# Designs tried in a protein design chat: VH-VL binders against Laminin subunit alpha (LanA). Part 3

Target 1, 191 residues: Laminin subunit alpha (LanA), of Drosophila melanogaster (Fruit fly) (q00174r1585to1775)
Amino acid sequence: SLLKHVSITTPEFHEESIKFDMWPVPADEILLNETTLKADFTLREVNDERPAYFGVLDYLLNQNNHISAYGGDLAYTLHFTSGFDGKYIVAPDVILFSEHNALVHTSYEQPSRNEPFTNRVNIVESNFQTISGKPVSRADFMMVLRDLKVIFIRANYWEQTLVTHLSDVYLTLADEDADGTGEYQFLAVER

## First folded at step 1 (VH-VL)

Design m11 (framework fv_modakafusp)
Fold by ESMFold2-Fast, scan of step 1:
Structure m11 (fold): chain C 191 residues (1-191), chain A 122 residues (1-122), chain B 107 residues (1-107)
Amino acid sequence: as target 1 above (191 residues)
Amino acid sequence: EVQLVQSGAEVKKPGATVKISCKVSGYTFTDYYMNWVQQAPGKGLEWMGWIDPEDGKTDVAEKFQGRVTITADTSTDTAYMELSSLRSEDTAVYYCARALRYSGSYFAFDIWGQGTTVTVSS
Amino acid sequence: DIQMTQSPSSLSASVGDRVTITCKASQDISNYVDWYQQKPGKAPKLLIYDASNLETGVPSRFSGSGSGTDFTFTISSLQPEDIATYYCQQYYNLPYTFGGGTKVEIK
């Protein structure tokens, strides 16, 4: 029932991360139902500026190789329950985390304090950067998808975020072994 | 080799201020946060605070707020911890310890200084 | 603040014995726990990070396990050089907090 985070010990991330003010932390999330995760920040210190993330791979299709996600879309909805005071936290919206590298995405659309936020990320190398902000090659991107450990989805946007719900997480899968014709499968959060 | 070398032992009177240094070598000073840890005689470890040497940003545990100042000098690759209004309860060994500046992968105090003994006595 | 309760506070065991130390967090901290060894008069040394990962150069007799609120540190076959105090530490939230320590002695 609970989302599991994967520990990574590969120190390739020891090269500077300029995009984070403080180290990212896990959201304290629980699975409310098969399509909704809840993160509750009411027990955290006010003005804790660290970005917090949902880890969601355990709720998606359980496969060791996610190369079939290439060219597909990750889509999700965030709903914030009060706690919009405080400064906006600057951090990536999506992190693809693997044994080989971490790749980050920052969306052009940002959440409004008054509305649910629906995000959609096309899973191709041009939409991601290294933690240090460098471009990613197709080969490096496919290496990350091949050994993907977790997809982190950002859970807080303001210093005083109180409760965030993550719902309707979908990942499109593609079959790239076909003769120049892609096949896609659109999947909801799995049990 | 990576080394954190701390200044020598200090004996102070109550009410005095002590400033201890932690000089680093063998790595890029600004890539790691520098943490300070207090250990009273025969007691456990207590985190005091950290500094990011790149921008000088600090965070200090509530117990030490108002008495502890943590600074860093990037021209000499040295971190400092200054503790004011010393009391007998501040008699302890003080350690500096580095931790990676950012890591989604892991966090640890992987390299520690040798410790600086501070004795507060009247 | 997150409290780390470590048990036992001390133990005595024979060379070759299996030694187990536990650490309980006051709230769910996932796997954000490190374990340190401190020998008398020396600085602490990292042994285990992220609950279960062995630091480079550390003997394989040391291991860690657990997630959430309950964590265990094990020495599979105690050696004379393992006489030390062992500490768990959480890094899930500031302030970082240590367990009270477990002093390991030989009978």
Scores: ipSAE 0.000, ipTM 0.451, lowest interface PAE 17.4, mean pLDDT 78

Design m2 (framework fv_modakafusp)
Fold by ESMFold2-Fast, scan of step 1:
Structure m2 (fold): chain C 191 residues (1-191), chain A 122 residues (1-122), chain B 107 residues (1-107)
Amino acid sequence: as target 1 above (191 residues)
Amino acid sequence: EVQLVQSGAEVKKPGATVKISCKVSGYTFTDYYMNWVQQAPGKGLEWMGWIDPEDGRTDVAEKFQGRVTITADTSTDTAYMELSSLRSEDTAVYYCARDFWSGYYRDAFDIWGQGTTVTVSS
Amino acid sequence: DIQMTQSPSSLSASVGDRVTITCKASQDISNYVDWYQQKPGKAPKLLIYAASNLETGVPSRFSGSGSGTDFTFTISSLQPEDIATYYCQQYYNLPYTFGGGTKVEIK
């Protein structure tokens, strides 16, 4: 059986906050197997410029306190298997969302159509900004990690993105490396 | 050059066990899943199962569960498919084929072995 | 199991003809379809992956299209060396399943 109805959302960005709604919710949201999430945009309008995100942390771990993730890495793989030509959508690649604030990251490397894209984000304040583009202090960053509700991973890059798959999501814990327990695996084959 | 070389033809009696090998070269064995495919005479292709050589994890099609064992030896870069309790219906050509799988990345069966003919005679 | 229904089961065409083979999945499989060519006595060879992408070294006369449940494989100008059986395959979900094959013969 395939698990259905994974969490996909389209945020509205405001000055220092994000409002989430579930529209458009892909009609055929399914977990293809236990290691891969699918976002299906085939029912979207051709010119839909709205960014969409996979909600990862709350769905998979149901944890709020992630201070131990400071200095670690978030890594993930995206594949765009049925996209076609369309305008590039400008949006952040990763959002750390908490009750206190939302922080955004835009990666230097961006995906190419129909090519696998593996991203790696070091979880430190210098790699994130406020929604308005301002730097984040260590104290503010730690506040967000302490009460982290969800990590949003960007699901579409082009207006014509039809299907996006997310897999191999890992969160490495810098302080736990010495104990051999320095890794969370969210969407990965059990190996 | 990437190559998958299979063991030679086998003739077996009903109830016997056959073990086919697939030796790889030209790539890192543990980076790709190895699939096994059965083709009965004059029939189409039927997927039997796969193995991840890195950890030995396997998945086997329901039709072959209980009779098929798929293994890999990373010291010799060789995958094996063992089929037990042979029946005349198991007479077929058996292929190994590599597949890149990293959860989200799914490649095709881009490189195939030459095939091993197994004949089960009563 | 996802069933792949391939048609026709066989066809005969002349050199230079356009040949079209279709494959229908029993459920939505996005673009997770590969196409293989198998010549008599030989192993299958990958021609098209992910519905529409031409494998390296494969002649441009071969093409694929489709998404969801309906897929098409085309040979734009049939050549004598194209005599073979062609198979579609889904890799959307386990178990992987193949179409029944289309035998292509020259008149």
Scores: ipSAE 0.000, ipTM 0.448, lowest interface PAE 16.2, mean pLDDT 77

Design m3 (framework fv_modakafusp)
Fold by ESMFold2-Fast, scan of step 1:
Structure m3 (fold): chain C 191 residues (1-191), chain A 123 residues (1-123), chain B 107 residues (1-107)
Amino acid sequence: as target 1 above (191 residues)
Amino acid sequence: EVQLVQSGAEVKKPGATVKISCKVSGYTFTSYYMNWVQQAPGKGLEWMGWIDPSYGETDVAEKFQGRVTITADTSTDTAYMELSSLRSEDTAVYYCARGKYDILTGYYPFDYWGQGTTVTVSS
Amino acid sequence: DIQMTQSPSSLSASVGDRVTITCKASQDISNYVDWYQQKPGKAPKLLIYDASNLETGVPSRFSGSGSGTDFTFTISSLQPEDIATYYCQQYNSLPYTFGGGTKVEIK
């Protein structure tokens, strides 16, 4: 029942040679042209204790310069429609993935089994660590933001999670544009 | 600061059982897995298994399955390794070592070790 | 099980010498290798993690490199306090496995 190291590769995540112990939600389980992204765990071929993640690819961020996002906030909402049973899975909530580095964030607030979970992560080095738990310098953090390939957002929290929806994904800029603040929405689709 | 303190040396007869403790301080016990490593006299290191103190889940190397039981007591921040049906080949120093489970690698380096517990099996 | 073959099994060198230890995995383990130092009568101490990263507080004369199946650990200028046995360890797959160790002695 312990999480185990597994080699995972999927085309939607820039085909890295990196081995990792997680399950990226496949593209064919993600509903496009809707207000939400859906992960349907009943379609998984392997039932294990690995955490699962929604991947937001760099090209879906409209090729923005991510350095301008330093000090801003990543915010999102998760809706768990079924499958609250089983052990709580201990895993990071957000992974910033670049070709050279992966940085992880574990949120202080945890979801409740019966309610939507809204999370907000300030994009600064003090909120992230390396996958081995080491602190990150600002220089290393900025290099990850420059070469950001995928932002992984956690999709399951309990071993028996059946369906998870991701909605309202935003990246808020730290700097104001004239009279207001900039805000990027990663996903806004209609079913 | 971070410390792993193991119980004292043991001398046992063949067929007996030994239980070694590893008491931690200076960090949150349930945030890291506790590993156990065997080192026979003049030989190298051999991984025996680990425990996740949060859930009590364990993984034990095949060589030790059926003879090793690893447990944790979160009220005293102490991990235990119990080895049964002792043989002369079990004469060794036993170490506990802290390691965190990492979701991307399934492992975290053994950055802190106990001082070791010598177990001698003789008749 | 992944086998870690470490060479040489022992070596003798003079103070100030460059010492190189090699570790070979029986299959591709990416960069999932740590290196430990064990002084006589003491517990092992982590020196290098993830093949090439120096642990905090460890002298810069120690370094690691490699990926895939071939890994190298180097002491750029051997000091008397470096007399120890050095071990590589893979964490790509369970069970975790250590190399056989390299005993480093001073002449």
Scores: ipSAE 0.000, ipTM 0.449, lowest interface PAE 13.8, mean pLDDT 76

Design m4 (framework fv_modakafusp)
Fold by ESMFold2-Fast, scan of step 1:
Structure m4 (fold): chain C 191 residues (1-191), chain A 121 residues (1-121), chain B 107 residues (1-107)
Amino acid sequence: as target 1 above (191 residues)
Amino acid sequence: EVQLVQSGAEVKKPGATVKISCKVSGYTFTDYYMNWVQQAPGKGLEWMGWIDPRDGETDVAEKFQGRVTITADTSTDTAYMELSSLRSEDTAVYYCATSRGYSYGWYFDLWGQGTTVTVSS
Amino acid sequence: DIQMTQSPSSLSASVGDRVTITCKASQSISNYVDWYQQKPGKAPKLLIYDASNLETGVPSRFSGSGSGTDFTFTISSLQPEDIATYYCQQYYNLPWTFGGGTKVEIK
């Protein structure tokens, strides 16, 4: 088995008021199979009331890539599989963070305990809101995507102190009228 | 056929060390955590610790820290539990048991048949 | 550590009776409780997971309920093959802990 260590980052917000707490996951997490991140909360003193996140942008995208190809008819879709219990999710499952603002996903669904949950998040303005709960304009949405620093994916689903396993994380491009050729996987495992 | 097969009964003297094996078949060894559970004669179940076979990460209950070592050998699909400085109070049946962890829960869905360890002088 | 207090320690009932076993956690543990059946000389067997979910292949006469600190396990109509010791277990925080067990005998 190939093991790699990767630093996991935390968000930094310029706004003074935040509607939810953010809980960083440990740095230098061991990556298995290059797309698998693990956060082990059973071995730590963890506040179960606080959401926790994996920071994954630099591990999904080559440092040369940008999420800047958004034109209304083309959008990115984030895919991921998480081994977690989604009962009582009270915080966003995905956060787009930039130097200018952070946007939180509003259309997440509660996962099942019986099987790994695979989620798809369409990266479009209607699926996101500001930290303060306001709708985001297309201009603000594009501003965040142009200078995107981190994509945060939920690591601790609130009432859970067990291990969270994040795998099969990738982005696809939807080119609806181009015969299905807009799909590709980003596997960037770099510190 | 999914199976956890443990090594045979052991009789040890006080102060000795015992090493119990749990051989896995019928599933991918690294897909599950392996737990060890102690049951003294006529008493209940007590969790001792677990190992993640894919990376060797372990956790051991405070009562057994310093005396228990849990290991896994992925080349033979076998987990081991070694208990040192044996006392008469360690006379028990020892079970290995799998759990998936994560969102699957830590419930023990597969159990070995148990290994009886008797500590006598 | 989270202590799981199980009661009663033993009970005797007739075939067809409703049997109820309780388990109390020393702190709130949501619904992270499992129930196991152990027959003499055998390894435990999972019956109920996450307080109320019936494991595949387990008869529907077995059920569980509860959340927070108080949990119950019920056999709606006791059968001869149900003679065993039953254990609750929490997996909210390490170390995982079991209740003391309830021995169920048939009269």
Scores: ipSAE 0.000, ipTM 0.453, lowest interface PAE 16.9, mean pLDDT 71

Design m5 (framework fv_modakafusp)
Fold by ESMFold2-Fast, scan of step 1:
Structure m5 (fold): chain C 191 residues (1-191), chain A 124 residues (1-124), chain B 107 residues (1-107)
Amino acid sequence: as target 1 above (191 residues)
Amino acid sequence: EVQLVQSGAEVKKPGATVKISCKVSGYTFTDYYMNWVQQAPGKGLEWMGWVDPEDGETDVAEKFQGRVTITADTSTDTAYMELSSLRSEDTAVYYCARVTIFGVVKRYYGMDVWGQGTTVTVSS
Amino acid sequence: DIQMTQSPSSLSASVGDRVTITCKASQGISNYVDWYQQKPGKAPKLLIYKASNLETGVPSRFSGSGSGTDFTFTISSLQPEDIATYYCQQYDNLPLTFGGGTKVEIK
C-alpha cells in the first residue's frame, strides 16, 4: 500500500505520553526517489539533542482495524549520509501511537556511524513497553493496535546528523498469509 | 584497541576513603555509561552504580547510597569511584565496565569491555 | 529490586558434555538478560546479550534462550578453557542485578 502522508517530527516525551506535531511533507522535500524517503534536518531545523522520527501514516490505517498486524514484522533500512559526529542520542527506535497510548520499542542492534542499518521488529507485546518502561499486557497492546494512528520510525541517532534516508519499509500482516509471506509495503507518495 | 585501565591495589583502615580510577582509550568516552561493580572474595558480582560521562548524571544502588560517589573527568577520559566510611565488608575487587545505553527509560545492556579490577583491602 | 536466582551453584562435567545453567527472575523482564563468563583472577567477559544474541568473537558452542522469568545458558560441547564462573544479569530495571553465579569445573 501507498503512503498518503509522511512527516518528520521531534516528539516531547512525558511520563506516559508524547507530544508532537505532524504534517504532510512536500514530495520534493522528502522523496529522494520512488522507494526512498529523505530526512534533511538542515531544512527542518531539528534540534541537535532531540530524537527525530519519520511519521508514517497510510490511508489504509483509516480503513481497517490493525489487530491483524499482531505477530507481523516491521522492517526498514536507514542510511546516514552525513553528520556522524556528536554523542549518541538515547531514544526508542519505533513508536506505536494511538489516541490514548504510545508504546515504544528499542532494538538491541543499533546502527554503526558509517554503515547502513536494517531493522526488523516483531509486532508483539513482549517487544514493546510504555514510555515509562513498564511491560505491556496483550490486552493493552491490542487496544493500541486497534486505534493505531501513526508508526514512528527513528530518523537520527547522533547529534548533528544531517541527512538520513529511509528505504524498504515493509509491514507483514498475519491475516494476509498463514506462512507470513504477505507484505504491506510503504511508498512515499503524497496524494 | 578499546581498553579500560584501573588504578592499583589499595590497603585502607576502617573509616577511611578510597578513590579508584578507570582510564579509557580507543573509543569516545562520552558515548557509553561507566558502571562500577563490586566482587567480595569468593563471592559474586554486585552492581554499585554508573555515570553518564557527558553530563555527570549518576545512579547508585541503595546499599551504597551515602557512601559512594561516582564521577567522570572528560578532560582526561577517566571515571572515578570513591567509597567512604570503609568497613571490612568492603574488602573486594572493584571493576569498571562500559555499557551501551538505549531507550527512553535508559536500559543498559551488554557490559562488553571491563577494566582489569582494583583490589581494595580494608583491615585494622 | 529484581532478584536473579541462578542454578546450579556449581557443576562438574567432562570435556565434550552439554552444560545447561538456568536463571530465574523474580518478575517478568522480557528478554533483558545478559550472560558473562569469569575465569579465575580475570574480569568478566560478555558472552550473550539480550537473552539469545552471541557477542562478537564468542564461540558458537555458547547459546542462550528464554523470556519472561525463565532463562537458560548452554555450552553445547564443554572445552577445557570453559572452566569459569558464569553469571546472568538483568537490565530491565534498576538496580542492575546479577545471579549468584555457577561455577563450572571439569571432572
Scores: ipSAE 0.000, ipTM 0.459, lowest interface PAE 14.6, mean pLDDT 79

Design m6 (framework fv_modakafusp)
Fold by ESMFold2-Fast, scan of step 1:
Structure m6 (fold): chain C 191 residues (1-191), chain A 122 residues (1-122), chain B 107 residues (1-107)
Amino acid sequence: as target 1 above (191 residues)
Amino acid sequence: EVQLVQSGAEVKKPGATVKISCKVSGYTFTDYYMNWVQQAPGKGLEWMGWIDPEYGKTDVAEKFQGRVTITADTSTDTAYMELSSLRSEDTAVYYCARDRGSGWYKYYFDYWGQGTTVTVSS
Amino acid sequence: DIQMTQSPSSLSASVGDRVTITCKASQDISNYVDWYQQKPGKAPKLLIYDASNLETGVPSRFSGSGSGTDFTFTISSLQPEDIATYYCQQYSNLPFTFGGGTKVEIK
């Protein structure tokens, strides 16, 4: 298969599990070409002003117990190919989604129009909060990592975003694998 | 036809090391996780660990941590489970099992090897 | 670790009987349960996945149900070839854990 150990999916979840409006990008609207994921919003029949997210899993996240990800870094690059004349959409940049809880991260650095955006998130409790904006204890954070189902990476930032490309998705592990080289690429494409 | 074929029975003394192989055919070896399961005589099933053969990443149950090494050879489509410092309670049948998980957060052991009997006796 | 408590440990039933096996998880595992059949001297075989989905090629007399902590596996009309030990397994958290097994015998 072209894409090994990586799933690009629209997760099934209860509406009560995520209390703010969000749009999981449907798998059939995501095109994998070589090493880049593409969300094509021009395929929509109607405009949706809600924030859109890529649902991303790598082989490590597929095991449901991700305590080894604690202290690691999630990094990714977004490329926007559209006119960005619309208003900014306020939403978190990264969501750690579990059956127990959803934790959100909003990065200080935000993307600029017509420029690639590289984001880096250290996977520790101080960088995340609950949907309601409450801080998260280490114990609660570890509970979410133990039952992590998917990582959502934000796909749109402005009204009238037409196409977003996601590339260079990596998770660098720490602690038990703290050798400075424990990094994994979420997407892989073979010829 | 998907097949998982394991190496033959082993008889070992306490303190020895055993290495069991699981050769696959009928599918792309690197597309599925391979799991190892222990079954002591007359007892139930106990998960030992898994390997992602594409990246070589493994996870091993705490009970076997430090004694179990799981590896994969993509040139021969073969997974290995090595168990060291053998004890009498390691006498068991060992199975490899393919995981047909959807790539989300779901796991299903849909094909199993025939099993390898390991007897540890003095 | 999540503990899977399976009951009964063994049962004897007649051909055509309805057989019910239960499995209880020590914590909420949603529907992340699979069921396996193991005939004497053979490797286990997947019968049910995600608590209630019938594996391809498995006879429709086998079914599963349940969510959260309580799960049930049923054979609607026991056949001679169904003599085996049946195991539930959770895959909500590592390490994956199996129930203790239920030995199903005829007569």
Scores: ipSAE 0.005, ipTM 0.463, lowest interface PAE 16.1, mean pLDDT 77

Design m7 (framework fv_modakafusp)
Fold by ESMFold2-Fast, scan of step 1:
Structure m7 (fold): chain C 191 residues (1-191), chain A 124 residues (1-124), chain B 107 residues (1-107)
Amino acid sequence: as target 1 above (191 residues)
Amino acid sequence: EVQLVQSGAEVKKPGATVKISCKVSGYTFTRYYMNWVQQAPGKGLEWMGWVDPEDGETDVAEKFQGRVTITADTSTDTAYMELSSLRSEDTAVYYCARGLYYYDSSGYRHFDYWGQGTTVTVSS
Amino acid sequence: DIQMTQSPSSLSASVGDRVTITCKASQSISNYVDWYQQKPGKAPKLLIYDASNLETGVPSRFSGSGSGTDFTFTISSLQPEDIATYYCQQYDNYPRTFGGGTKVEIK
């Protein structure tokens, strides 16, 4: 893995207004390797006030890194742990952001507290909604993937105070029904 | 050139307090946490705690809570580890090592530079 | 706390031999493992970071691999100057924890 600088920025876009409270994260560097895009950071405590997000730029979907993808060909994986007894635990919401649209995935999984949790989601249009909760078309979905600016990972929940450890964020090729190999290949091709 | 230079060896009686220093040069002191590691004679490494020199925030391993105080003085670019109520089991070499809690553009989480070590002997 | 179990505790090998050391975490820690070399009377030195990345200035005969709970450190062709104790360390969560160390000696 290579340690590369990635600029984390608050996004602005013309299509539908979205406002994010970015949680302070000292992660300007992301480890890159040929099979995954990896970002890591750790929080000691995340309060239950307004929604906050960690923003990471998907460097492998940037114009200087050429990626070919169809909905369902990519997946993200989050490794997540909640450290407090008696707290409600939810898988982090993930937002794929571009100036064309912002698409959100909400997991309904309730992992056990203090247990490592792996949330793996195929990046396909049926797994995402617009911020207003509407389905997204294949064409609009592909427009977001081609011009992806930021992947946001939710850092807190207004329901209660949590201690959150987000150890890994991976972007890989999804395992295909047809091959069933369990091996993921990450390929970058001309856009 | 990055250097971490620790204070000299100490001999203490049980119940005493020892304070070890770690003076840094060759980098911006406030960019990295300073970590402390204990190594008993013939044994392995055990993490004790860290201080963030920028704001004085600390965290100390449970085994050492109540006996260890870790501080930093930005005017002299020096970190300190103070261990009280000394026992014979505290006889060890103590190392300082720089490293961040998180990745960021100011530094790295790995312990890439260490002090030379300070031997503390606790005996009656 | 995450426990790091390192094996073997010691080994003896000849110059030119391939040496393998293993480290097992008590829970999944992805690739958040570093490896350190400590020569007698000296401070530890970082050799491998993030399980498999070679630190700048470290000879290419040193390598690391693994993810999740099982990690391996290898010296492909042992040299006399490699006599040392080697330690794995996890930094996935605090407190940071080290393996028990592996003492490498030459026959």
Scores: ipSAE 0.000, ipTM 0.438, lowest interface PAE 18.5, mean pLDDT 70

Design m8 (framework fv_modakafusp)
Fold by ESMFold2-Fast, scan of step 1:
Structure m8 (fold): chain C 191 residues (1-191), chain A 123 residues (1-123), chain B 107 residues (1-107)
Amino acid sequence: as target 1 above (191 residues)
Amino acid sequence: EVQLVQSGAEVKKPGATVKISCKVSGYTFTDYWMNWVQQAPGKGLEWMGWIDPEDGYTDVAEKFQGRVTITADTSTDTAYMELSSLRSEDTAVYYCARSPRDYVWGSYTFDYWGQGTTVTVSS
Amino acid sequence: DIQMTQSPSSLSASVGDRVTITCKASQDISRYVDWYQQKPGKAPKLLIYAASNLETGVPSRFSGSGSGTDFTFTISSLQPEDIATYYCQQYDNLPLTFGGGTKVEIK
């Protein structure tokens, strides 16, 4: 299941790449219920420059080639239960990672304290940029989707964010028939 | 039954290259990462690197970068570790060890190991 | 790199004794430590994963505990077949690193 392919990472951003490791979290610490993941930082030190992400692997399209995600909408809900009194951390909200190539997205709307935050990201090149802030061509964007390794969804927003819940993760795939009469497929975090 | 079976012992001269194989059975090869671990005579364990057989992605420890190449052949369910420019200090037992692609339960937990391949580098 | 300092480097104990081995990480690694047993001439075998979880098929006399930087591995009642070298390993950060090992011998 998708839950087997979720990790937490705290990447370091460089000019055109990210350095990261992914550390596994025992299932009893990350699985809140069948459709909700939890990042609990109470057992780890969090400093004011350390953004953290949920890493989602393999399940979304059940294939190595993720080109069919182009034009789709990634939607998810975050809920913070503690640690939101600290300093705000500036970092991207979504990262598409392909080996050493990373594209980042920063959403216009950002979460407020003590409220659920639902985000929606259209998976097209105009919504992403390189780590250094450069625009991405469609050809380069499609290359990243073709060899996509993981999608990172941001897990903390404040220095002291200690518990973040991730739920309702869906990817709506764009219809091959673009006349508006086609069907969309939904991929979700499920057990 | 999960099994990782490694190739036989090798004796090499300094400057040579050695290529060790690790053939798996009893599970889906592409569902697990394959790691390589070095153990010098009478010494402890040292991680060398890993490969994801699903896509061929590798990461090699900095100590071994430039000399180690890790590959996988999904048609034969076999992983390989190639060590070049051999030195006497490379004399060791080399192990392959699988780890789950499961980042939640332990991506680098080595639940099954090969029997080891002894490499002796002598002039 | 995260250094794993294991102690003692060796010990001798009698059958039935309680054996305790410790492992200290150079930085906080949460619970991301595994323990392996290596019998003479054999490959290592996983005993404990994620600090305290007993691997399937491993005798209940083996246990692990700890979090952060200090970890403990215990054999509650040493048996003759437990003669081996035991290693801790962290997987909080790459490169993966092992402790120096503890050689356990029976008197």
Scores: ipSAE 0.000, ipTM 0.457, lowest interface PAE 15.4, mean pLDDT 78

